# Designs tried in a protein design chat: VHH binders against Myosin phosphatase Rho-interacting protein (MPRIP). Part 20

Target 1, 108 residues: Myosin phosphatase Rho-interacting protein (MPRIP), of Homo sapiens (Human) (q6wcq1r43to150)
Amino acid sequence: KPIYGGWLLLAPDGTDFDNPVHRSRKWQRRFFILYEHGLLRYALDEMPTTLPQGTINMNQCTDVVDGEGRTGQKFSLCILTPEKEHFIRAETKEIVSGWLEMLMVYPR
Key: E = the ipSAE of ESMFold2; O = the ipSAE of OpenDDE; V2 = 0.75 times the mean of E and O plus 0.25 times the DockQ between their complexes.

## First folded at step 18 (VHH; framework vhh_vobarilizumab_d1)

Design t4 (from u2 with T101R; at its last read DockQ between E and O 0.68; V2 from the best seeds 0.66)
Fold by ESMFold2, fold request of step 20:
Structure t4 (fold): chain B 108 residues (1-108), chain A 124 residues (1-124)
Amino acid sequence: as target 1 above (108 residues)
Amino acid sequence: EVQLVESGGGLVQPGGSLRLSCAASGFRFSDYAMAWYRQAPGKGRELVARIYSGGSTYYADSVKGRFTISRDNAKNTLYLQMNSLRPEDTAVYYCAAKLYRGRIDYTESAYDYWGQGTLVTVSS
C-alpha cells in the first residue's frame, strides 16, 4: 500500500563525495514511493506498477540524517543501511522535511 | 497562474477522427500526470485516458484501441487522438493535471488542475 511519494534527486550508487570525479556525477531524478510496510522504491515515473530502478528497505535502515555536510547540497538526506548509503535531495526545505518525518520512524 | 486550455473539439460523423490538444502553463508540466476526462449530458465525469510523466498510459475500456493519449513535454501540450468515433463519445472533454507528492492514495481520482473543456459531438 503506497503511503507517501514524490520526485527526488538520487545520487548515483556508490558516490564518494570526497572524490572529485564522483562529486561531478549527475543526480538521478526518480519518483519515490514509500509503502506502508517500509519498502522505499524509486522509478522513472509516478505509476506504481512501473518497473522500479531500485529499492531501499527502510526496515533495515540504521539512520536518516541531514546530508548537506556530506554532499554539499541543500535539502539533502543520507539514508544509512548496512549495505549502502543512499543520498537524496529535494527542491525545497518543505519537501525534504516531509520526507524526513516519514522516514525517521525506521531507524532505532 | 496555472492554465489548461483544451482545443480541437467540434462536430464529426460516426467513424471519423478528431485530435484534441491541451496547452498547459504555470507549472512544471514534465512532473505532472496528465489525463483526459469526459462528461456526457446528464452523466458524471469519467476518466478517458491518463499519461504519467514518464509516458506510461492507461485507457478506459470503452476507448481502448480507438484513442491514443500522448504528451510533448517540450511544448507543454497533452494530446488525445480519437479514431473510430461513435455517438456515445459525445461529451465535453476535459484536460486534467496531478502532481503526486506527499501522502498519496492511488484509489483517489482528485486532480489539482482542470481545463474548461472542449465539446465533441459525434452525429450524422
Scores: ipSAE 0.530, ipTM 0.787, lowest interface PAE 1.1, mean pLDDT 91
Fold by OpenDDE, last read:
Structure t4 (fold): chain B 108 residues (1-108), chain A 124 residues (1-124)
Amino acid sequence: as target 1 above (108 residues)
Amino acid sequence: EVQLVESGGGLVQPGGSLRLSCAASGFRFSDYAMAWYRQAPGKGRELVARIYSGGSTYYADSVKGRFTISRDNAKNTLYLQMNSLRPEDTAVYYCAAKLYRGRIDYTESAYDYWGQGTLVTVSS
């Protein structure tokens, strides 16, 4: 079942924040849902039946870290998986803190 | 103070139409998913239609093709266009608001705010 959710901004796939050109890429507003079994999905809407635009298996996550140093954006996080890094950003410090608390338990 | 005020209910003949409105105040309307529920005499409250903050909609099977839910964020108003009304549509219709953030619950009972309802009677 879903346990945590909310709107966040997601950096486009393939974004390399070490590349100045990529820093100007627009983040995408997506609704994120964390499920109790460790799946993190994001979609265009809050509706649970909306097809996800992507998923992150948090059980494979190796680290969740503050993303500001990497992205230059406040209230951002980096979710590290063996496949790739995912960068998410919240509107407020409170919101991102909540997500960090929920996600930081998964890294192995 | 948070308020949801329904209007537009009344008596209508079978096959007729009504348009319900729900005026919202006291919260950031555009962030909330909105829904219409109804409760017929002697029955439980049931979901009629929902519109999320992202704009997607859901309809109960019993009203699909006849009812349309919409919202005007600039006016902080939720609407329900009801066409081809049937006697079984008779009920008190309630407006409800729900914010999907943090510890979320998709159960029907977990709405943050409710209106007082407006009566719709479909009878010949």
Scores: ipSAE 0.817, ipTM 0.899, lowest interface PAE 0.5, mean pLDDT 95
ESMFold2, look of step 18: ipSAE 0.502; ipTM 0.754
ESMFold2 (binder alone), look of step 18: mean pLDDT 84; pTM 0.848
OpenDDE, look of step 18: ipSAE 0.703; ipTM 0.858
ESMFold2, fold request of step 20: ipSAE 0.503, 0.475; ipTM 0.772, 0.763
ESMFold2 (binder alone), fold request of step 20: mean pLDDT 84, 83, 84; pTM 0.851, 0.847, 0.851
OpenDDE, fold request of step 20: ipSAE 0.816, 0.816, 0.815; ipTM 0.897, 0.898, 0.897
ESMFold2, last read: ipSAE 0.497, 0.502, 0.489; ipTM 0.776, 0.770, 0.762
ESMFold2 (binder alone), last read: mean pLDDT 84, 84, 84; pTM 0.849, 0.849, 0.851
OpenDDE, last read: ipSAE 0.815, 0.816; ipTM 0.898, 0.898

Design t5 (from u2 with S109D; at its last look DockQ between E and O 0.57; V2 from the best seeds 0.00; counts 0 for: pae E 5.2 > 2)
Fold by ESMFold2, look of step 18:
Structure t5 (fold): chain B 108 residues (1-108), chain A 124 residues (1-124)
Amino acid sequence: as target 1 above (108 residues)
Amino acid sequence: EVQLVESGGGLVQPGGSLRLSCAASGFRFSDYAMAWYRQAPGKGRELVARIYSGGSTYYADSVKGRFTISRDNAKNTLYLQMNSLRPEDTAVYYCAAKLYTGRIDYTEDAYDYWGQGTLVTVSS
């Protein structure tokens, strides 16, 4: 059952923010859906039938932290999992704050 | 401030055509699903048509084949082309937007913002 959602910008997979070439990459606009059991899916649009581009298992999340220091972008978050770091960015403080509140219950 | 302003309503004869417009402002129009609803006198509000951000559409059975929903993202405008109008189509027509900010409503009937409506009267 979905419990939260909205448009966010997602840093391309494998972006190394210490590498200037990677830092110039265009962030990917994705529609994110958080499900009550901790699955965070993202897709190219909000249509229910669109196949997800990817999934983040928030049950494996170790931390959700401010991303500005790493990314140079306001309203960004880093979602840390054992497999990799995911960087998301919102357009406003209100949007990122809502997402942070929903996501920060998961870190172990 | 989100605003939806409908226009194009009026009196039309059975079998006639009418085109409604909805001017949108205060949000990024191209990101969100839009819909037309209608409410006949003394009745509840019902879905007429919806269009998703990517252009896919859905129509109520009562209007299928007669009405066409469309959008112009460059002009932030939603349209409803109504053909073969019947007296049963008489209603106030409302523009609605689903912004998907925050909680995702599981049902397709939960729209966040609504216009004030434009009256369509179909009579001889």
Scores: ipSAE 0.060, ipTM 0.428, lowest interface PAE 5.2, mean pLDDT 85
Fold by OpenDDE, look of step 18:
Structure t5 (fold): chain B 108 residues (1-108), chain A 124 residues (1-124)
Amino acid sequence: as target 1 above (108 residues)
Amino acid sequence: EVQLVESGGGLVQPGGSLRLSCAASGFRFSDYAMAWYRQAPGKGRELVARIYSGGSTYYADSVKGRFTISRDNAKNTLYLQMNSLRPEDTAVYYCAAKLYTGRIDYTEDAYDYWGQGTLVTVSS
């Protein structure tokens, strides 16, 4: 079942923050749902049956770190998985703190 | 101060139409899922329709094809277009708001805000 959710901004796929040109790319607002079984999905809204646009398996996550140093964006996180890095950003410090608390338990 | 104010209710003949409005204030309307509930005399409250923040919708089987829920985020207003009204649609209609942020619960009766309701009477 879903346990945690909210709107976040997602960096476009393939964004390389070491490339200054990519730093201006527009982040996409998506609704994220964390399920108790460890899947983190995102979609266009909070309806549970809305087709997800992506899913992050938090069970495979190796680290969750502050993303500001990498992205230049406040209230951002980097979710590290074996296949890729995922960059997400909240609108406020309170929101990102809540997500960090929920996600930081997964890294192995 | 948070406020949900329903309007548009009234007396209508079977087969007629009404359009309900719910004016929201005191919160960021665009972040909330909104819903219409109704309570008929002697019956419990039931979900009529829901519209999520991104526009996805849900309808009770009893109103599918007849009712349309919509929202105007620029006006902070929720709507319910009711067509082909039936006597069994007679009820007090309530507007409700729910924020799916943080620890979330999809329980149907767990809404953050409720309006006072508007009466819809369908009778010949």
Scores: ipSAE 0.646, ipTM 0.843, lowest interface PAE 0.6, mean pLDDT 95
ESMFold2 (binder alone), look of step 18: mean pLDDT 84; pTM 0.847

## First folded at step 19 (VHH; framework vhh_vobarilizumab_d1)

Design s1 (from t4 with L99Y; at its last look DockQ between E and O 0.93; V2 from the best seeds 0.00; counts 0 for: pae E 2.1 > 2)
Fold by OpenDDE, look of step 19:
Structure s1 (fold): chain B 108 residues (1-108), chain A 124 residues (1-124)
Amino acid sequence: as target 1 above (108 residues)
Amino acid sequence: EVQLVESGGGLVQPGGSLRLSCAASGFRFSDYAMAWYRQAPGKGRELVARIYSGGSTYYADSVKGRFTISRDNAKNTLYLQMNSLRPEDTAVYYCAAKYYRGRIDYTESAYDYWGQGTLVTVSS
């Protein structure tokens, strides 16, 4: 079952924030849904049956950290998985705080 | 002030068509999912159709193929094109707005704003 959701901005795949050129890459607005079993998915809109553009298995997440130092963007988070790092950011501090609260329980 | 104002309701014969409109004001319309609900006499309110902010749509089985929900973000207006109307479609039709955030809840009580409704009567 879906338990938490909302609009976030997602950094494009392959973004290396250590590369100045990549820092200007446009973030993509996506709707994120966190499911009770630990799946985090994102898609183009709020509809649960909308084909997701990507998924993150939060059960494999190793860490969730503040992303501002890495990305230069306020209200950003970095979700670390064995496969890759995922950078997300919210429009407000309150929104990102809510997501952090929901996601921080997963890292081992 | 937030307002949702429905219009377009009226009396129509079975097999006829109506187009409902919902004029929205006081909030960022384009960020909200919109829905049409209806309440028939002596029955509970039920979801008719929903259109998400990205344009994806959902229809109740009872209206699939007959009703079309659409939106014009430039005009802050929600529409419901109703074709092949049936007597069982008689109801007060309400528009509703929802901004999906935080705890996921798809229930009726989770909508942020509601209109006052417009009456649709299908009768011979």
Scores: ipSAE 0.698, ipTM 0.857, lowest interface PAE 0.6, mean pLDDT 95
Fold by ESMFold2, look of step 19:
Structure s1 (fold): chain B 108 residues (1-108), chain A 124 residues (1-124)
Amino acid sequence: as target 1 above (108 residues)
Amino acid sequence: EVQLVESGGGLVQPGGSLRLSCAASGFRFSDYAMAWYRQAPGKGRELVARIYSGGSTYYADSVKGRFTISRDNAKNTLYLQMNSLRPEDTAVYYCAAKYYRGRIDYTESAYDYWGQGTLVTVSS
């Protein structure tokens, strides 16, 4: 069952924010859906059956932290998993705060 | 001021075709999911088709293969091509817009904006 959703910007996979070339990479606009069982998936539009571009298992998430120090972008979050870091950015403080509240229940 | 203005309805014989348009203003059309609903005499509103902001579509079973929803984001216009029309397609057709954000529920009637409707009558 979906419980939360919205458009966010996602940093390209493998972005190293200490590398100036990587900092110029275009963030990807994706529609994120959080499901009650902890799947966070993102896709090219809002339709829940659209084939996802990727997923994040929030049950494996180790932390969700403010992303501004790493990304240089306001309204950004870093979602930490054992396999990699995911960086998302919202348009407003209100949007990113809502996402943080929904995601912060998962870190172990 | 948000407006959704439907046009293109009318009288048509069974088996005929009709193209509905919905002109949108007052919001960022390209960010919204769009839908057509219809209300037949004596019945509630029912979903006909949706088109999401990225172009994915959904159709009610009763119209699959006969109706095509499309959008032109440059013109802020939603379309419904209606082919092989039947008397049971007689209804007022409504344009609707929804921005998905926050707590989400994909059920109908949660749309942010609605048009006033355009009448389609299919009769011999």
Scores: ipSAE 0.347, ipTM 0.692, lowest interface PAE 2.1, mean pLDDT 90
ESMFold2 (binder alone), look of step 19: mean pLDDT 85; pTM 0.863

Design s2 (from u2 with A35N Y58S; at its last look DockQ between E and O 0.58; V2 from the best seeds 0.00; counts 0 for: pae E 4.8 > 2)
Fold by OpenDDE, look of step 19:
Structure s2 (fold): chain B 108 residues (1-108), chain A 124 residues (1-124)
Amino acid sequence: as target 1 above (108 residues)
Amino acid sequence: EVQLVESGGGLVQPGGSLRLSCAASGFRFSDYAMNWYRQAPGKGRELVARIYSGGSTSYADSVKGRFTISRDNAKNTLYLQMNSLRPEDTAVYYCAAKLYTGRIDYTESAYDYWGQGTLVTVSS
């Protein structure tokens, strides 16, 4: 069951923010849905049946941290998984705060 | 002030066509999923069609292949093209706006804004 959702900007896959050249890469607007079982998926729109472009298993998440220091972008978060880092950002402080509250419960 | 104003309803013969419009104002239309509902006499309100902010659409089984929902974000207008109309399509048609953000809720009470409706009568 989906429990939380909204539009966010996602950094392109493979972005290394330690590389100055990657800092200019365009973020992509995607609709994120968090499910009760810990799956976080993102797609091109709000439709639940829309094929996701990616998924994050939040049950494997090791940390959720502020992303501004890494990305230079306000209202950004970094979701750390064993596989890779995921960078997301919101349009407002209120939106990113809501997501942080929902995601911060998963890291072990 | 937020407003949703439906228009285009009227009397039409079976097999005929109508095009409904919903003019939106007072909110950022392009961020909202837009919906058409209808309520027939003596029946409950039911979802007819939905178009998400990204443009994806869904339809009730009873109208698939006959109705087409679309939107013009530049004009803040929602449309419902109704073809091959049937007497059972007779109802008051409502447009409704939903912003999908935060806690997910798909119930009717969760919609942010509703229009006052436009009457569609299909009769010979």
Scores: ipSAE 0.640, ipTM 0.837, lowest interface PAE 0.6, mean pLDDT 94
Fold by ESMFold2, look of step 19:
Structure s2 (fold): chain B 108 residues (1-108), chain A 124 residues (1-124)
Amino acid sequence: as target 1 above (108 residues)
Amino acid sequence: EVQLVESGGGLVQPGGSLRLSCAASGFRFSDYAMNWYRQAPGKGRELVARIYSGGSTSYADSVKGRFTISRDNAKNTLYLQMNSLRPEDTAVYYCAAKLYTGRIDYTESAYDYWGQGTLVTVSS
C-alpha cells in the first residue's frame, strides 16, 4: 500500500563526494514511492506499475540525516543502510522536510 | 504566477467532437501529473482522464474509447480530444495539475493547481 511519493534527485550509486571527478556526476531524477511496510522504491515515472530502477528497504535503515555536509547540496538527505549510503535531493525545503518526516520513523 | 487556462469548449451536437486545451504557466509543467475533471450541473466534480509525466494515461469508464488525453511538455499544454459526444458529457471541464509530493491519496496539497474551467454543451 503506497503512502508517500514524489520526484527527487538521486545520486548515482557509488558516488564519493570527496572525489572531485565524482562531484560532476549527474544526479538522476526518479519518482520515489514509500510503501506502508517500509519499502522505498524509485522509478523513471510516477506510475506505481513502472518497473523500479531500485529499492531501499527502510526496515534496514540505520539513520536518515541532513546531506548538505556530504553532498554540498541544499535540501539533500543521506539514507544510511548497512549495505550502502543513498543520497537524495529535493527542489525545496518543504519537499525535503516532508520526506525527512516520513523516513525518520524507520531508523533503529 | 501559476495559471491554468482552459479553452476549446462550446456548443456541439450529439456525435460531434471537440478538442480542449489547457495552457500552463508559472510552474514546471513536466513535473506534474495532469488531469481533466468535469462537473455537470448539480453534481460534484468527477475525474475524466489523467496523464502522468511519463506519458501513461487512465480514463473514467464513461469516456474510455471516446476521449484521448495528451500533453505537449515543450508547449506546456494539456489536451483532451473528445469524440462521439453525448448529452451526458455536458459539463464544465477543468484542467488540474497534481504534484504527488506527499501522501498518496490524491487529496489536494499545497502544490496542486486548478483552472477556472471551460463549458462544453452537447445538445441537439
Scores: ipSAE 0.017, ipTM 0.400, lowest interface PAE 4.8, mean pLDDT 84
ESMFold2 (binder alone), look of step 19: mean pLDDT 83; pTM 0.831

Design s3 (from u2 with S56Y; at its last look DockQ between E and O 0.67; V2 from the best seeds 0.00; counts 0 for: pae E 4.9 > 2)
Fold by ESMFold2, look of step 19:
Structure s3 (fold): chain B 108 residues (1-108), chain A 124 residues (1-124)
Amino acid sequence: as target 1 above (108 residues)
Amino acid sequence: EVQLVESGGGLVQPGGSLRLSCAASGFRFSDYAMAWYRQAPGKGRELVARIYSGGYTYYADSVKGRFTISRDNAKNTLYLQMNSLRPEDTAVYYCAAKLYTGRIDYTESAYDYWGQGTLVTVSS
């Protein structure tokens, strides 16, 4: 059921990286869990039973791309869905590469 | 290099108390779940208590109400306060940590690092 997990930074919903006020917004530290059926959920701690702060349906994902051009941050990814763009950051290249490998199977 | 070092074990009479400590180094302690396991002579290793990065705890039924797991993230230290000790609590107690981002598993195989253990003996 859960197949991958780890701590990531999540940009606040609706962040416009071209807006200077938005660029100063604090990214939110969340524990992400990817489930085999394509649900990517995030919460305040690593317990699977913790009430999630939000979810991303990877089955609706159209692309997962490098986020540095949009965010100005290394080790970031942009997850594109028809409804929203989601921006995440990892602490290292190894961590972001592991996530990219897991998430890249979903885009349609 | 990751290190987990337990201390605080010893000989104690039934009904007594001990506090175990686990000093952690080589990783960002506050990000990871920590646990205490124990292994009695001739038995398998069993979970005693678990504490998550957010501070929530889980206890084996055999220790609920008697043992308290806690952590001090500023000191990178995990604790186990053991009260009302019984002879069946006699075991080597191990500190465990999961440092690996990736697969999610809460069994013994999900923890990446283990301490060397500290012996607790409860006898009359």
Scores: ipSAE 0.016, ipTM 0.395, lowest interface PAE 4.9, mean pLDDT 85
Fold by OpenDDE, look of step 19:
Structure s3 (fold): chain B 108 residues (1-108), chain A 124 residues (1-124)
Amino acid sequence: as target 1 above (108 residues)
Amino acid sequence: EVQLVESGGGLVQPGGSLRLSCAASGFRFSDYAMAWYRQAPGKGRELVARIYSGGYTYYADSVKGRFTISRDNAKNTLYLQMNSLRPEDTAVYYCAAKLYTGRIDYTESAYDYWGQGTLVTVSS
């Protein structure tokens, strides 16, 4: 069951924010859905029939941290998984705060 | 300033057709799910149809096959084509907009913006 969702900006895969060249890469607007079982998916829109472009198993998440220091972008978060880091960004402080509240419970 | 302005309502005979429009302004229309609600005299407001930002549609059982919801993002306009109208379709029809920014909820109270409504009367 989906429990939380909204539009966010996602940094392109492979972005290394320590590389100045990568800092200018455009973030992608995606619709994120968090399911009660811990799956976080993102897609081009909110429609149930839309195939997700990616998924994050939040049950495997090791940390959720503020992303501004890493990305230089306000209202950003970094979701750390054993596989890779995921950088997401909201349009407002209120939106990112809501996501942080929902995601911060998963790191173990 | 955010505005939703409905138009196209009026008096029509049973079996007739009407096309409602909702002109939206003051927000990024293309990102919002849009919906038509209606409230008949002495009844509560009920969902008629919804269209997602990507175009996926939902219809109440009572209007399936008769009503069509659509949107024109270039014109920031929501439409409701109503065919084969029945007396029980008589109601004030409201346009509503919703942007997901948190807990997933498509209940009436979850919509961000509402129009003032347009009256549709189906009577012989």
Scores: ipSAE 0.199, ipTM 0.601, lowest interface PAE 1.5, mean pLDDT 92
ESMFold2 (binder alone), look of step 19: mean pLDDT 84; pTM 0.851

Design s4 (from u2 with S30D; at its last look DockQ between E and O 0.59; V2 from the best seeds 0.00; counts 0 for: pae E 4.8 > 2)
Fold by OpenDDE, look of step 19:
Structure s4 (fold): chain B 108 residues (1-108), chain A 124 residues (1-124)
Amino acid sequence: as target 1 above (108 residues)
Amino acid sequence: EVQLVESGGGLVQPGGSLRLSCAASGFRFDDYAMAWYRQAPGKGRELVARIYSGGSTYYADSVKGRFTISRDNAKNTLYLQMNSLRPEDTAVYYCAAKLYTGRIDYTESAYDYWGQGTLVTVSS
C-alpha cells in the first residue's frame, strides 16, 4: 500500500559530487512513492501503475542525511544504501522535511 | 481564489459527441492530477477519467474507447472528448483537481478542488 508521495528532483546515476563537472548535471524531476513495506520508487508521474524508473529498498537503508553539504543544493537528502548513495531534493523546506520524517525511521 | 469552471455540456442524441472543458485558476495547474467525475440522477458520483500531471490516463470501463481526457497546461484547461454517447452517459459532469503530495489518499473526498458541474443529457 502506498503511504507517502510527492515530486522530487533526483540526481542522475553515477553523479560524483566531489567532481566539479558533475555538480552541473541536471537533476531529474520524478514522482516518488513510499510503500508501507519499505519500498521507495520513482517514476515519471503519480500513477501507481506507471512503470518505475528505479526503486530503493528502504529496509536496507543505512542512513538518511542532509545532502546540502555534499550536493551544494538546498533541501536535499542523501539516502545511503549498501549499493549506492541516492541524492534527492525538494522544491521547499516543508516538502523535504516531510520526506525526512518519513524516511528517517528506516536506517538501522 | 481557486476556481474550476466546467463548460460544454448540453443535449445530444445517442451516438453524438460533446467536448467538455474545465477552466482552472488560482492554483498551479500543471502540478495537479485532474479528473472528470459524473453523477447521474439517483446515482452516486463516479470517476469517469483521470489524467495525471505526467500525462498518464485512467478511464472507467464504461467509457473506454469512447471518451478521451486531455489537458492543456498552457491554458490551464482540462478536456473530455466524449464520442458515441449513450443515454446512460446522462449526468452532471464535474471537474476535480488533486495534488499528490504527502500522505497518499486516493479516495474521492481527497480531491482538493471541485467544479460546480455541467449537465450532459443524451436523449433521442
Scores: ipSAE 0.563, ipTM 0.811, lowest interface PAE 0.6, mean pLDDT 94
Fold by ESMFold2, look of step 19:
Structure s4 (fold): chain B 108 residues (1-108), chain A 124 residues (1-124)
Amino acid sequence: as target 1 above (108 residues)
Amino acid sequence: EVQLVESGGGLVQPGGSLRLSCAASGFRFDDYAMAWYRQAPGKGRELVARIYSGGSTYYADSVKGRFTISRDNAKNTLYLQMNSLRPEDTAVYYCAAKLYTGRIDYTESAYDYWGQGTLVTVSS
């Protein structure tokens, strides 16, 4: 059931990148697991049984786009859902490209 | 270039202890899973222990309670504390690293880099 995973940095919920105070917020290191049926969960470690800090229903995702324009951070993505925007960042182009490939199958 | 260098192997009496080390370089140690495998004479390699990048561990049934895997992220070093050693623990012990985010697969074939091994002999 789990099909993809890895460590990413997640912007704190509710971060407004146009607000200078919010730009000082530290991104949260989380282990993301993508399940084949579209649940994207993140937690404090890579064990699938760890209680997740949060989830993103990729079946409700409207788009996955490059995040650099909004965040000012290289290797970042914005996952758009009706409920909120989620911003993630990887360490390298290779890592973010692998995640983009996996996540791009969900937007309708 | 990724380098994994094992040390700490040697000859030990049954019931004794050894501490294996694996010095790692060429990658961000904190973000990657590490494992110890072993290969006994005439047998295939088998998993001994695995430590995930977040610190959670897994052990083969044959070593549970006797072996402890750990990592020191400040020194980029993986360890295997081996207590209550038995003759069947005699093997070449290998350090392995999975360096990339990707498919959920921690089988032997998923590890990208391997050390040259260090011999542990538990003498009769």
Scores: ipSAE 0.025, ipTM 0.423, lowest interface PAE 4.8, mean pLDDT 85
ESMFold2 (binder alone), look of step 19: mean pLDDT 82; pTM 0.832

